# Designs tried in a protein design chat: VH-VL binders against Non-structural maintenance of chromosomes element 1 (nse1). Part 14

Target 1, 232 residues: Non-structural maintenance of chromosomes element 1 (nse1), of Schizosaccharomyces pombe (q53ek2)
Amino acid sequence: MEKERQDGLSDKHKFILQYIMCRTAGVDNEQVRELVQEQYGETATVEDVINELNNSLHNFDFKIKRVQDQLDGRLTLHFQNLSGDPVSQMATPYPPVQIELMRKIIEWIMKCDDYQYSLTTLQIQKLSRKEMGLAPSVIESHLHTFERDGWLRQREGIWTFTNHALAELDAYLHNEYESNLYECNACREIVIAGYVCDCGYCLHVYCCKHLAHVNCINCNTPWANATVIGRW

## First folded at step 4 (VH-VL)

Design s04 (from c03 with heavy chain S107K, light chain D52E S97D; framework fv_ciduvectamig_arm2)
Fold by ESMFold2-Fast, scan of step 4:
Structure s04 (fold): chain C 232 residues (1-232), chain A 124 residues (1-124), chain B 110 residues (1-110)
Amino acid sequence: as target 1 above (232 residues)
Amino acid sequence: QVQLQQSGPRLVRPSQTLSLTCAISGDSVSSDSAAWSWIRQSPSRGLEWLGRTYYRSKWFNDYAVSVKSRITVNPDTSRNQFTLQLNSVTPEDTALYYCARGYDFWKGYPFDYWGQGTLVTVSS
Amino acid sequence: QSALTQPASVSGSPGQSITISCTGTSSDVGAYNYVSWYQQHPDKAPKVLLYEVSNRPSGVSSRFSGSKSGNTASLTISGLQAEDQADYHCSSYTTSDTLVFGGGTKLTVL
């Protein structure tokens, strides 16, 4: 029964849940595997424990989401609040102007029709000044906070979503930016780092590597000729 | 421990809709590592995969070409179950129907748990 | 008939090895290493025996092994035992994001 499952969460399940919840940037799947095997024995699987947790968490509008890194395929687990406005909830400690900047950065990343799904520091500075009238030092401070708190990652001045942000924003991005999204034909998750063939077949960088086909499986065109999604 | 429990009518008239339900325990229908399939078995055609539903950021359905125009596989997150609707049935749809969990894309979605099966006869 | 081709029947004696083939196309068996094998005893649901061509779930005997070459996957059962008498089904993921099954093979242990 649903109520019995919710009421019947074991102390061992609660311990694993708390471990995941306390790590806001996500938890490595292998670390959780060690905890699961310690609590339930060597044959216990992370997948079964997380599914049992999610069955109970769903009643409270919470979920643990498994995210596969789009470049290297590493699995991480992320605690997700499904209720309310995701941007406001993830940015709860931030002033209203900083929350609005986060909303704008999400929009700018998603609506750029250039396959990049990323912004340069200069692009963020120019757009923030033009659309919000923010001073450069204020923008810089907010960007450092977003990076520190695990919402955006930066590499050589190129900014995009972390795996944690993609987990938290997943439903929001599908609801608000459906026409701007690519989905991986292998794993069906959002693509911000990958390849899209001219035929429309799309794969994450890792999924393309894992499947190890030189040519597109749908149209037999070489992947070397595909459009690159993202910048990494 | 995952368990799939099937229910639904065992006799359907030609031209009507075949409707079956698969109740899930020990897993969530919205689990992002699982896909939920309907498979049927008949002496003449062997095992046939009919379709699946699964959650990956949004709900997806995939359907076999042979039934795509007549089939719907729907999840129900509130009851933790999924259903099969097959429209405009003919005697050729007489078969033993199974629901099954396909698990983990990176393991090729093997069907690791199956329902008990429901023999559906289509006759007038 | 079935999308994947299997022999209708195969026979062996206890202690022998037998092999069951599963032949598809470049759009299914040849496309991915996502071939699964299922064992089905009379009046039972199929049980997964191998996945990803050659991987065994926990509890499946090492007597069961799998391989693939081009568009053909193979299941080999070594040290054949009476309880291996069953139907064996292969399945494969396809480039159209569907799944297909073979026609099934009846294994008789003599």
Scores: ipSAE 0.117, ipTM 0.667, lowest interface PAE 6.8, mean pLDDT 87

Design s05 (from c03 with heavy chain S33D S107R; framework fv_ciduvectamig_arm2)
Fold by ESMFold2-Fast, scan of step 4:
Structure s05 (fold): chain C 232 residues (1-232), chain A 124 residues (1-124), chain B 110 residues (1-110)
Amino acid sequence: as target 1 above (232 residues)
Amino acid sequence: QVQLQQSGPRLVRPSQTLSLTCAISGDSVSSDDAAWSWIRQSPSRGLEWLGRTYYRSKWFNDYAVSVKSRITVNPDTSRNQFTLQLNSVTPEDTALYYCARGYDFWRGYPFDYWGQGTLVTVSS
Amino acid sequence: QSALTQPASVSGSPGQSITISCTGTSSDVGAYNYVSWYQQHPDKAPKVLLYDVSNRPSGVSSRFSGSKSGNTASLTISGLQAEDQADYHCSSYTTSSTLVFGGGTKLTVL
């Protein structure tokens, strides 16, 4: 009788991998849970399957990254390429001017004043015209493409990174913008929606709610006095 | 399959440095979904987590308060291994030492793979 | 002393149900749902039994279940079997990005 090989990828593993890879904006953890239970039975876990996939994928500089939404804690899974320049990889189908605009938008978001990590549509238009000489209609077209392709999200004219973009850009942002960057003290992931205490202790909105403390665990200052990171 | 293989001296004199190495196969020490820990076990203290090293676009270390002043957990990407250095040892540091992988996909960092264990005796 | 409090021993008969408690503080067990349980047989490394309070790795029997209320997590083993005789250890993530263990509980199946 055949036994499933622990050192190789089964057809069931390949099916789950393909399902995740085909969803460029990420896939809900619960959708993958249903798929895993369908393939392996109801005691099978997403965590075990992804662990096995990642052990094989690392040989090719790929991984599946789980991202927790910084506001509501919703889990999504994202296929990530660990090799090369992530901005160029994200922007592969784009003309050179549009790639340069993406690099500029990343810089403007990261260097944003007052911990906002976001830009208004008007700010992007002003900066793009000033620094690149782009027409407003060209800028609007490129922004819609970035939103469509899952790199930027917009809520009421306020633009920031998607969870997918944060997964892809993680190494890039640490390398290029370390001094502009906050990391959650609970989970060590980048913070674009959260709170930073005057002592420097920082949490995502969700991590802070999960912690359920009224005061900072590091310095005992009330969280009500903390600086808000992001616009949500 | 992930496998952890421990090596290092089994006898250390008081006041010296305890040094152990954990060699990794089937995963990378710089894998950004894992953390690499040292844990010890003694009859008087049970299991005791000592510290970890992990890569998340940059290297991080976390250490238990009880050993923080004298411990270093350090990765070696070229050899795909990580080490424990515990300075100024006393007979109380006599224990069975394990290296282990904590899997970051499970946020609580449960240890899914363990080394074989190394019994280290601290005596004069 | 261990950071988390467990009973030193517990015993039961085959087919019985037993529960092992793990009590911490608001900075560890009470702060997060990040409690793990380990089973350790003599002369072997611990093996993960439950993670994130109640989740089982593949291959772990549904006889093992976990829960948490406030600062106390609990491991319940139903339908006790002879091979369940082992040491059981709880652990928790802390608000300082560290990990702590309980003192361990020796389960005897009589």
Scores: ipSAE 0.287, ipTM 0.711, lowest interface PAE 4.8, mean pLDDT 86

Design s06 (from c03 with heavy chain F60Y D104E, light chain T95L; framework fv_ciduvectamig_arm2)
Fold by ESMFold2-Fast, scan of step 4:
Structure s06 (fold): chain C 232 residues (1-232), chain A 124 residues (1-124), chain B 110 residues (1-110)
Amino acid sequence: as target 1 above (232 residues)
Amino acid sequence: QVQLQQSGPRLVRPSQTLSLTCAISGDSVSSDSAAWSWIRQSPSRGLEWLGRTYYRSKWYNDYAVSVKSRITVNPDTSRNQFTLQLNSVTPEDTALYYCARGYEFWSGYPFDYWGQGTLVTVSS
Amino acid sequence: QSALTQPASVSGSPGQSITISCTGTSSDVGAYNYVSWYQQHPDKAPKVLLYDVSNRPSGVSSRFSGSKSGNTASLTISGLQAEDQADYHCSSYTLSSTLVFGGGTKLTVL
């Protein structure tokens, strides 16, 4: 077909792209592996197909990003828009007040004291009432929407970014909150769940577990003495 | 399918700069799951990794201690390629030079695609 | 002289198993589970056989297996075949975020 030849993508590539794009919270890497092997044969790899897709998507300021879960190492794939304001893009269906609340929550998570990179439900309620004058029921409704739409995750009343949000906000967080960010020394991604040694060497929880060292690789200080990043 | 195509001079005089280019097709030089390396091979030293460039949220470079003072590995996003520059070459830099794609951190292939190799001779 | 120590040569007969060792230090092989093995036939670029100590890329025979104990990684080739005659190279990441290779091992299939 004319469109396919113009784009340089096969129908098989377009099928995999559509599958990923339709899953707003991301797609498990193993599920995409099954699809890739079904379409291209048992020796085909996710990495090769995604790299081929990204070569074409680059022309439109889009990308598929692979994210590794910071606690368990599970890999997910996320469709990302590289153009425009990421917060406005994420919140396009939302009223202006709800977009403003999302911006505030991002700020509060990033500027959180004691390396927490998370907020309790009570903290969000207090800050939203103080800074925006929102009623508790309105705040609750918006939080439910952010969780449902895959931007925030909650465990036992503790809220932080999903892997999907981290993928979408990556450039934004580096540009706006560089001084508030830690990067993992093993994988070079943002850390919101991990450990930082007094020497500055930093690892995700999963990266630290996988390396399986008792002491910091850089300074030989025990990891038991490291500062915990995040709350999980 | 990923392909790496090398180009550059095969003869370099002592004290000059060795410059090679690796053109990438089927992948992006700014792919966040890949790193782009230069590796050389000689009978006396075997395989020797020289350096790499890779993009995560910004560009990074890592270089082997033995060449760190003389080497630069540079990406070119507009041409989808990366280059090796090795300054102040000596006859000991005579080797078969490869570019390669690797995964630097997790669950990928360390060097899964290699260029065809370029034999560079350093002599007057 | 290479950073990682491999035997210069190993030989075996068809159907046998052989093992090639790769010994480094606590700053490379001992530090990370990021050891790779490469097969190189004459006049060809190296081809990855194993990554992350023991993982096989798609298309690599299950006859190739890997392990690591302390500062030594090992490649084992079972059911040795004529086409296995090649040079084998190990590599590892280092604490300095660099990569080092072994000296290579020439496998002769008798």
Scores: ipSAE 0.012, ipTM 0.578, lowest interface PAE 9.0, mean pLDDT 84

Design s08 (from c03 with heavy chain F105W W106F, light chain N55K; framework fv_ciduvectamig_arm2)
Fold by ESMFold2-Fast, scan of step 4:
Structure s08 (fold): chain C 232 residues (1-232), chain A 124 residues (1-124), chain B 110 residues (1-110)
Amino acid sequence: as target 1 above (232 residues)
Amino acid sequence: QVQLQQSGPRLVRPSQTLSLTCAISGDSVSSDSAAWSWIRQSPSRGLEWLGRTYYRSKWFNDYAVSVKSRITVNPDTSRNQFTLQLNSVTPEDTALYYCARGYDWFSGYPFDYWGQGTLVTVSS
Amino acid sequence: QSALTQPASVSGSPGQSITISCTGTSSDVGAYNYVSWYQQHPDKAPKVLLYDVSKRPSGVSSRFSGSKSGNTASLTISGLQAEDQADYHCSSYTTSSTLVFGGGTKLTVL
């Protein structure tokens, strides 16, 4: 059957939109599914509600983007601004120096050698002191805020982008760092966790996860010989 | 609601270029959450995906290997439409042509809206 | 021939269950859980029935279910009804960022 639009339910649409917008780090798809079923009934789907919201939001250069986690494929929903300077917009509540630090961290992650797309706490401390003259305690405070607000994630002292940051920065990264970007050959999204073959064929870890063959489909080189992108 | 309206010549001579247009309403061709495909159907080959265009931070095109050397799928943001150009056609290109929207909400871009279809005959 | 292998036809009686298989390779069906199924009635465009192997869009009956094992995806229709008589097409995303379809299966309900 053709999909039917759910109309006349503006309060329910507003509630779902507000729920997603208020969660700056993104919202788990399954959590939104529960909310949609609670508001619209058991047969309602997240896809239909988000489609309806995006049709309205697109006129204002906004959207809700579904992001698939590069390691485990978990789906999250992210409210995204499609216009303007995304770095300034994501960091609107921050002082100018903190916005500049975020801009620098983005640059350092993107220009990272060895395909790592990540920085250690010590690297951030050293670079921030060298390039901005910031005190260690100030840098530590700003990093904690970026992690709390969902822009950076840290694991064992290694910092990189969250799924929310990747969604928000997507246009910015393509415009400013095109030559530093890998894109997944399966889904065409930016890769910060994946594999790149010497031939340039590139996949997210999750996109590669179910490959039954041992060799790159483009050049027949073993995947065991591929360069690892990112640290996870 | 999204609607796709197809237009273009229904009769093309061998060796010429097949050109079809798909006009979009209820969505934008530059929508960051959609991909815009051409799919054809014939009794002998069934459904065959030909290619797609889509905007993320820049425009991307993906094409089926079987047609890659002679196909172009182009967006037109000013008219909110996208086109198929298939060069050097043969009678084997005779088929019912659909435009369709794949939505990135669904992994693998399943097609949730289809145009009405255009039967294109390649004959002299 | 089509990239994905489906039986040309299947048949069943009302109330029965039938299964339609869709067999590909390690570069498509075996590579990802990105298999979709489409239902097509005569003289109409295909309509998405299942996506991501087993997920249903709004409006699709729970009688339709999907599964995958290795390089083979399956569509199962339980409690067959007369209106299920249609052509069924599988599709899969590929490791080359392309899509491929199966040859289609004609379901007859008698």
Scores: ipSAE 0.012, ipTM 0.610, lowest interface PAE 8.2, mean pLDDT 85

Design s12 (from c03 with heavy chain G102S, light chain A31D S97D; framework fv_ciduvectamig_arm2)
Fold by ESMFold2-Fast, scan of step 4:
Structure s12 (fold): chain C 232 residues (1-232), chain A 124 residues (1-124), chain B 110 residues (1-110)
Amino acid sequence: as target 1 above (232 residues)
Amino acid sequence: QVQLQQSGPRLVRPSQTLSLTCAISGDSVSSDSAAWSWIRQSPSRGLEWLGRTYYRSKWFNDYAVSVKSRITVNPDTSRNQFTLQLNSVTPEDTALYYCARSYDFWSGYPFDYWGQGTLVTVSS
Amino acid sequence: QSALTQPASVSGSPGQSITISCTGTSSDVGDYNYVSWYQQHPDKAPKVLLYDVSNRPSGVSSRFSGSKSGNTASLTISGLQAEDQADYHCSSYTTSDTLVFGGGTKLTVL
């Protein structure tokens, strides 16, 4: 697996890159593992190939980010553009009203009560009508578009960010909503599904499960007493 | 590909500040997929991780407890480098100093690229 | 002194298997699967052999394998070869968001 690299990327690297770039909602890490092993052999790893890709991509303000699902730990890979304004980038094809609604939904999710980091369909409809004067049918249309485009996900009428949206909006959320954010102490990623101890130590649901802790490792308080972040 | 080039003094007197620089090529110091560490090695103590700096939408620093009160690890995005400053040095700080990169894809600090090392002697 | 305990030295003959242990506490090796192993030849920087207990980077021989039981991680080298003669270092993440190393183990191939 030692190979002499030319300047830039090999054809095999470009194939993996194209595969990931064409899947705007992200791609399973296990699916990419299979492709990597097919292209580079059984000893090749996703981490090594992605690191090699990112070493080249960072020269152009691009990156492949691996995102771990906060509930089940499932890994997905997402192509990111690190340049420019993230909301403008994701919403380039949208009319101004739809971009404004996207910004409002981001704000409402980030500022919602009780660490919920989610909104019901009814909450979105009420807030959109109150703050923007939008008709219910227009709101429904825009929500369907955001879901289809991979920015929001919905389960039983509860809306929150996809893993793809969290990857794309990471810098924006830190810049605009730092006081509203929790970060996982194990993996340093934003938390929208997890637990926060009264001492401030915070973990994703999956990170807490993976570490197998019954009590907070920082203050030894039971996790059963922690504040739940998100709806799940 | 990624290369780390170290500079800095080799002889420092007790009570002075040690300053070392690590220049990065093939990656960006502000890459949010990387963390940038200083590690030293002495015959008596083996390898010691001293601290790191990294960008995740904002800059973070983490430091080993043993040096926390006198260490600073700083990025310099304009020159694509990062530095170690260690204040109030003693002969116990005599060691071979390395800079190193680690990637953050759910792996606990695997250092995949290292600088060449700088031998630092603290005496007279 | 070192946070993680390794034997100072181990030895073996070509073709033999040897194991190097790395013992910490529940606040490092025990609680996290973030153990890495590094190989260091004389006058060279360390090179990563294993990460996350048992994962091998591209280009690392399958003769190197890792495991963990409780507070002890182990590096096993099978089919020992002369070029395996080197220093071996373990590391682990800690509950204080810091990284600690073991004291290092000198492997001699006899």
Scores: ipSAE 0.000, ipTM 0.482, lowest interface PAE 14.9, mean pLDDT 84

Design s14 (from c03 with heavy chain Y109F, light chain L99W; framework fv_ciduvectamig_arm2)
Fold by ESMFold2-Fast, scan of step 4:
Structure s14 (fold): chain C 232 residues (1-232), chain A 124 residues (1-124), chain B 110 residues (1-110)
Amino acid sequence: as target 1 above (232 residues)
Amino acid sequence: QVQLQQSGPRLVRPSQTLSLTCAISGDSVSSDSAAWSWIRQSPSRGLEWLGRTYYRSKWFNDYAVSVKSRITVNPDTSRNQFTLQLNSVTPEDTALYYCARGYDFWSGFPFDYWGQGTLVTVSS
Amino acid sequence: QSALTQPASVSGSPGQSITISCTGTSSDVGAYNYVSWYQQHPDKAPKVLLYDVSNRPSGVSSRFSGSKSGNTASLTISGLQAEDQADYHCSSYTTSSTWVFGGGTKLTVL
């Protein structure tokens, strides 16, 4: 098309791509919408521009992934490298011990009992000491780094994946932890904050807000009786 | 921009398999903001969604209950296309068949690009 | 029958307003705000007219508006014009992660 040159991208596309690439923790969809409308006019959509970018990025094993926050529904865009091992890519600047800790934290979160998909600071300290022999101060330092770099988030001492980490790890989690995963019946994304009915119908917290009913729409069981996924 | 081009036989005998192909240009069949659907239209039933395939981190398929036992929708990433296979057809499967791009959950566009349509007649 | 109920036909004169209803169940129209409307001229594929109940794609006239109450969605066309003569189809996402359509409504502009 005229917008897509022989190399696949116009200068306007490249500007938007650079804007997204430079923000390692993701970019708010509304900010990108503002840029798209500034570059292409009020009728232009983020969806079309991202699809055009991904068409070109696919050739280089890159893509831009849209993530919807599971609690508040906020949309963010994340630049991804699809080549190689996602955990190694996330942890490229880290020493081997710190990379191994990251792999174990991912495993512990995914295999967490009672649908929690999260760990307390105490649980991480205990498991890291038991399985890796790490000192408490070393564990604390590594957790601070993971939080600072945008891979884990913490609220009141409860740790889980950021939206950025979920984007980066999506394929990895499906390949390695399929039996430990729930998927939202509305949007088909991984659920770490949501509800699952006894019938198996599962929704993110935010997706559930769109329901018009107090009962599961698949089996008519009250949502009040559903199993809570995650901690928030 | 995005263009969907349909191909396949227009006459199918009862009890055989109806097979149609939709070739995609301007987008990738593995685009994670799209889903690829088959929809048919007949005078007696109106528009009827049959099924879809889409990639998010692995491939997914969803099928309408009415055809679930007979239908397969398959992507082909090497040719950038997807296909409809409908087994054990009857004259009631006679319809105009469309492929469509849709289901961007976040933007709300369920079917924003359609193929040209293929009239399939099921008869001897 | 179609999964969603629409009147088979509706008519109006140029400049008037008409409304087309689309009635489903608690498992589709009532479950989500993912209702879309399509306009179809003879011998052409349907074209998206409204999505998410009331949102208009680029290029769609503000004369077209949508609403939803409970299990019923509605399309309103104000200031009817001759080119509005077409078939109108509603669709909705379902609790089974599928899509359903209405029977379609033929609009005649007299």
Scores: ipSAE 0.229, ipTM 0.682, lowest interface PAE 5.1, mean pLDDT 85

Design s15 (framework fv_ciduvectamig_arm2)
Fold by ESMFold2-Fast, scan of step 4:
Structure s15 (fold): chain C 232 residues (1-232), chain A 125 residues (1-125), chain B 110 residues (1-110)
Amino acid sequence: as target 1 above (232 residues)
Amino acid sequence: QVQLQQSGPRLVRPSQTLSLTCAISGDSVSSDSAAWSWIRQSPSRGLEWLGRTYYRSKWFNDYAVSVKSRITVNPDTSRNQFTLQLNSVTPEDTALYYCARGYDFWSGYSPFDYWGQGTLVTVSS
Amino acid sequence: QSALTQPASVSGSPGQSITISCTGTSSDVGAYNYVSWYQQHPDKAPKVLLYDVSNRPSGVSSRFSGSKSGNTASLTISGLQAEDQADYHCSSYTYSSTLVFGGGTKLTVL
């Protein structure tokens, strides 16, 4: 049975890979589950198919990463390049000024010392005008491109990283913004929506929601007293 | 294709350090899709997970509470291997020791899909 | 003591169905859907049988199924066969980013 697992990719595997690769902002795990069940039958799992794909993709420095939404736990799948600088990979289709704006937005979000890890449209407009001399219409155009391409999300004028951006930028953010970064103690992923106890123990909103604990396991301080990370 | 080959002393004296090595082929110890664990098995305690090391933009270690004060799990990227060091051993550390790969489909946790052959370590004078 | 509670032994006849329980706490089995089951034949390393409560790796028979209710996960083996005689171990992820195992269950096929 192990022999079947280690053989080369089937046409069905290639179809699922193409489906994921062609969706630049990521793919809902549930949509991939439907395709897997359609191709391999009702008892087939996304986990088995993605593991088989990743075993082949690692030969080329690629992988498919599953990301869990920090608020609702929704799972998405993201095709990831392991060999490149993530900002350069994201930025390849963009003009130099737009790449620089992307780098600046990342910096402004990460160096937000209020735990919000987000920026208002007005903040982005003011900072972009001040630091780069960009016109408001140009900034607005670039922001909508970043949203359309799946790098930033916006809710009522509040901008932050998508799950796709967090997956792609993970190594970059650890290397450049280590001192500004929170990691979830349960799943070891970057936190932009969660809670941090005064002792430093940190959890995503979703990770915290699924625990019956009223107090921090590390220091026994009530979670009601924790600092809120992000704006949801 | 992935193989884990264990080596190290099979007899350790009480109060000494137990040291085992797990050599990896068919995967990289720094693969960001894997975590590398040590697990032991004894008649009195069953299977017991001891600790793991893994690379996700930086190296992480997680250790079982019962051994945390005396255990180190270290990767060696140049030799593509990882080691267990367990200090101040007692006869209760006598067990069959396994290294294992957890394949990380989601950050920080995965099932153990490949195991080493096991090393029976006896702690006795 | 093992962190997760399993019966020490279970037995059945060929063709029967048996269930093995694995009971933890709200900080492990009850907190996450990250329960794995391992099958171990004499003098062999454990082999993953189920993961994430109910998912089967490629090559694992559909006779093996998993479920979870509250703090208890269960492995069910239908249509028992002689080769199913083995030790069965459960494991779970914990609140502290660690892993714990159950005490193991010896299955005898009579």
Scores: ipSAE 0.006, ipTM 0.595, lowest interface PAE 9.0, mean pLDDT 84

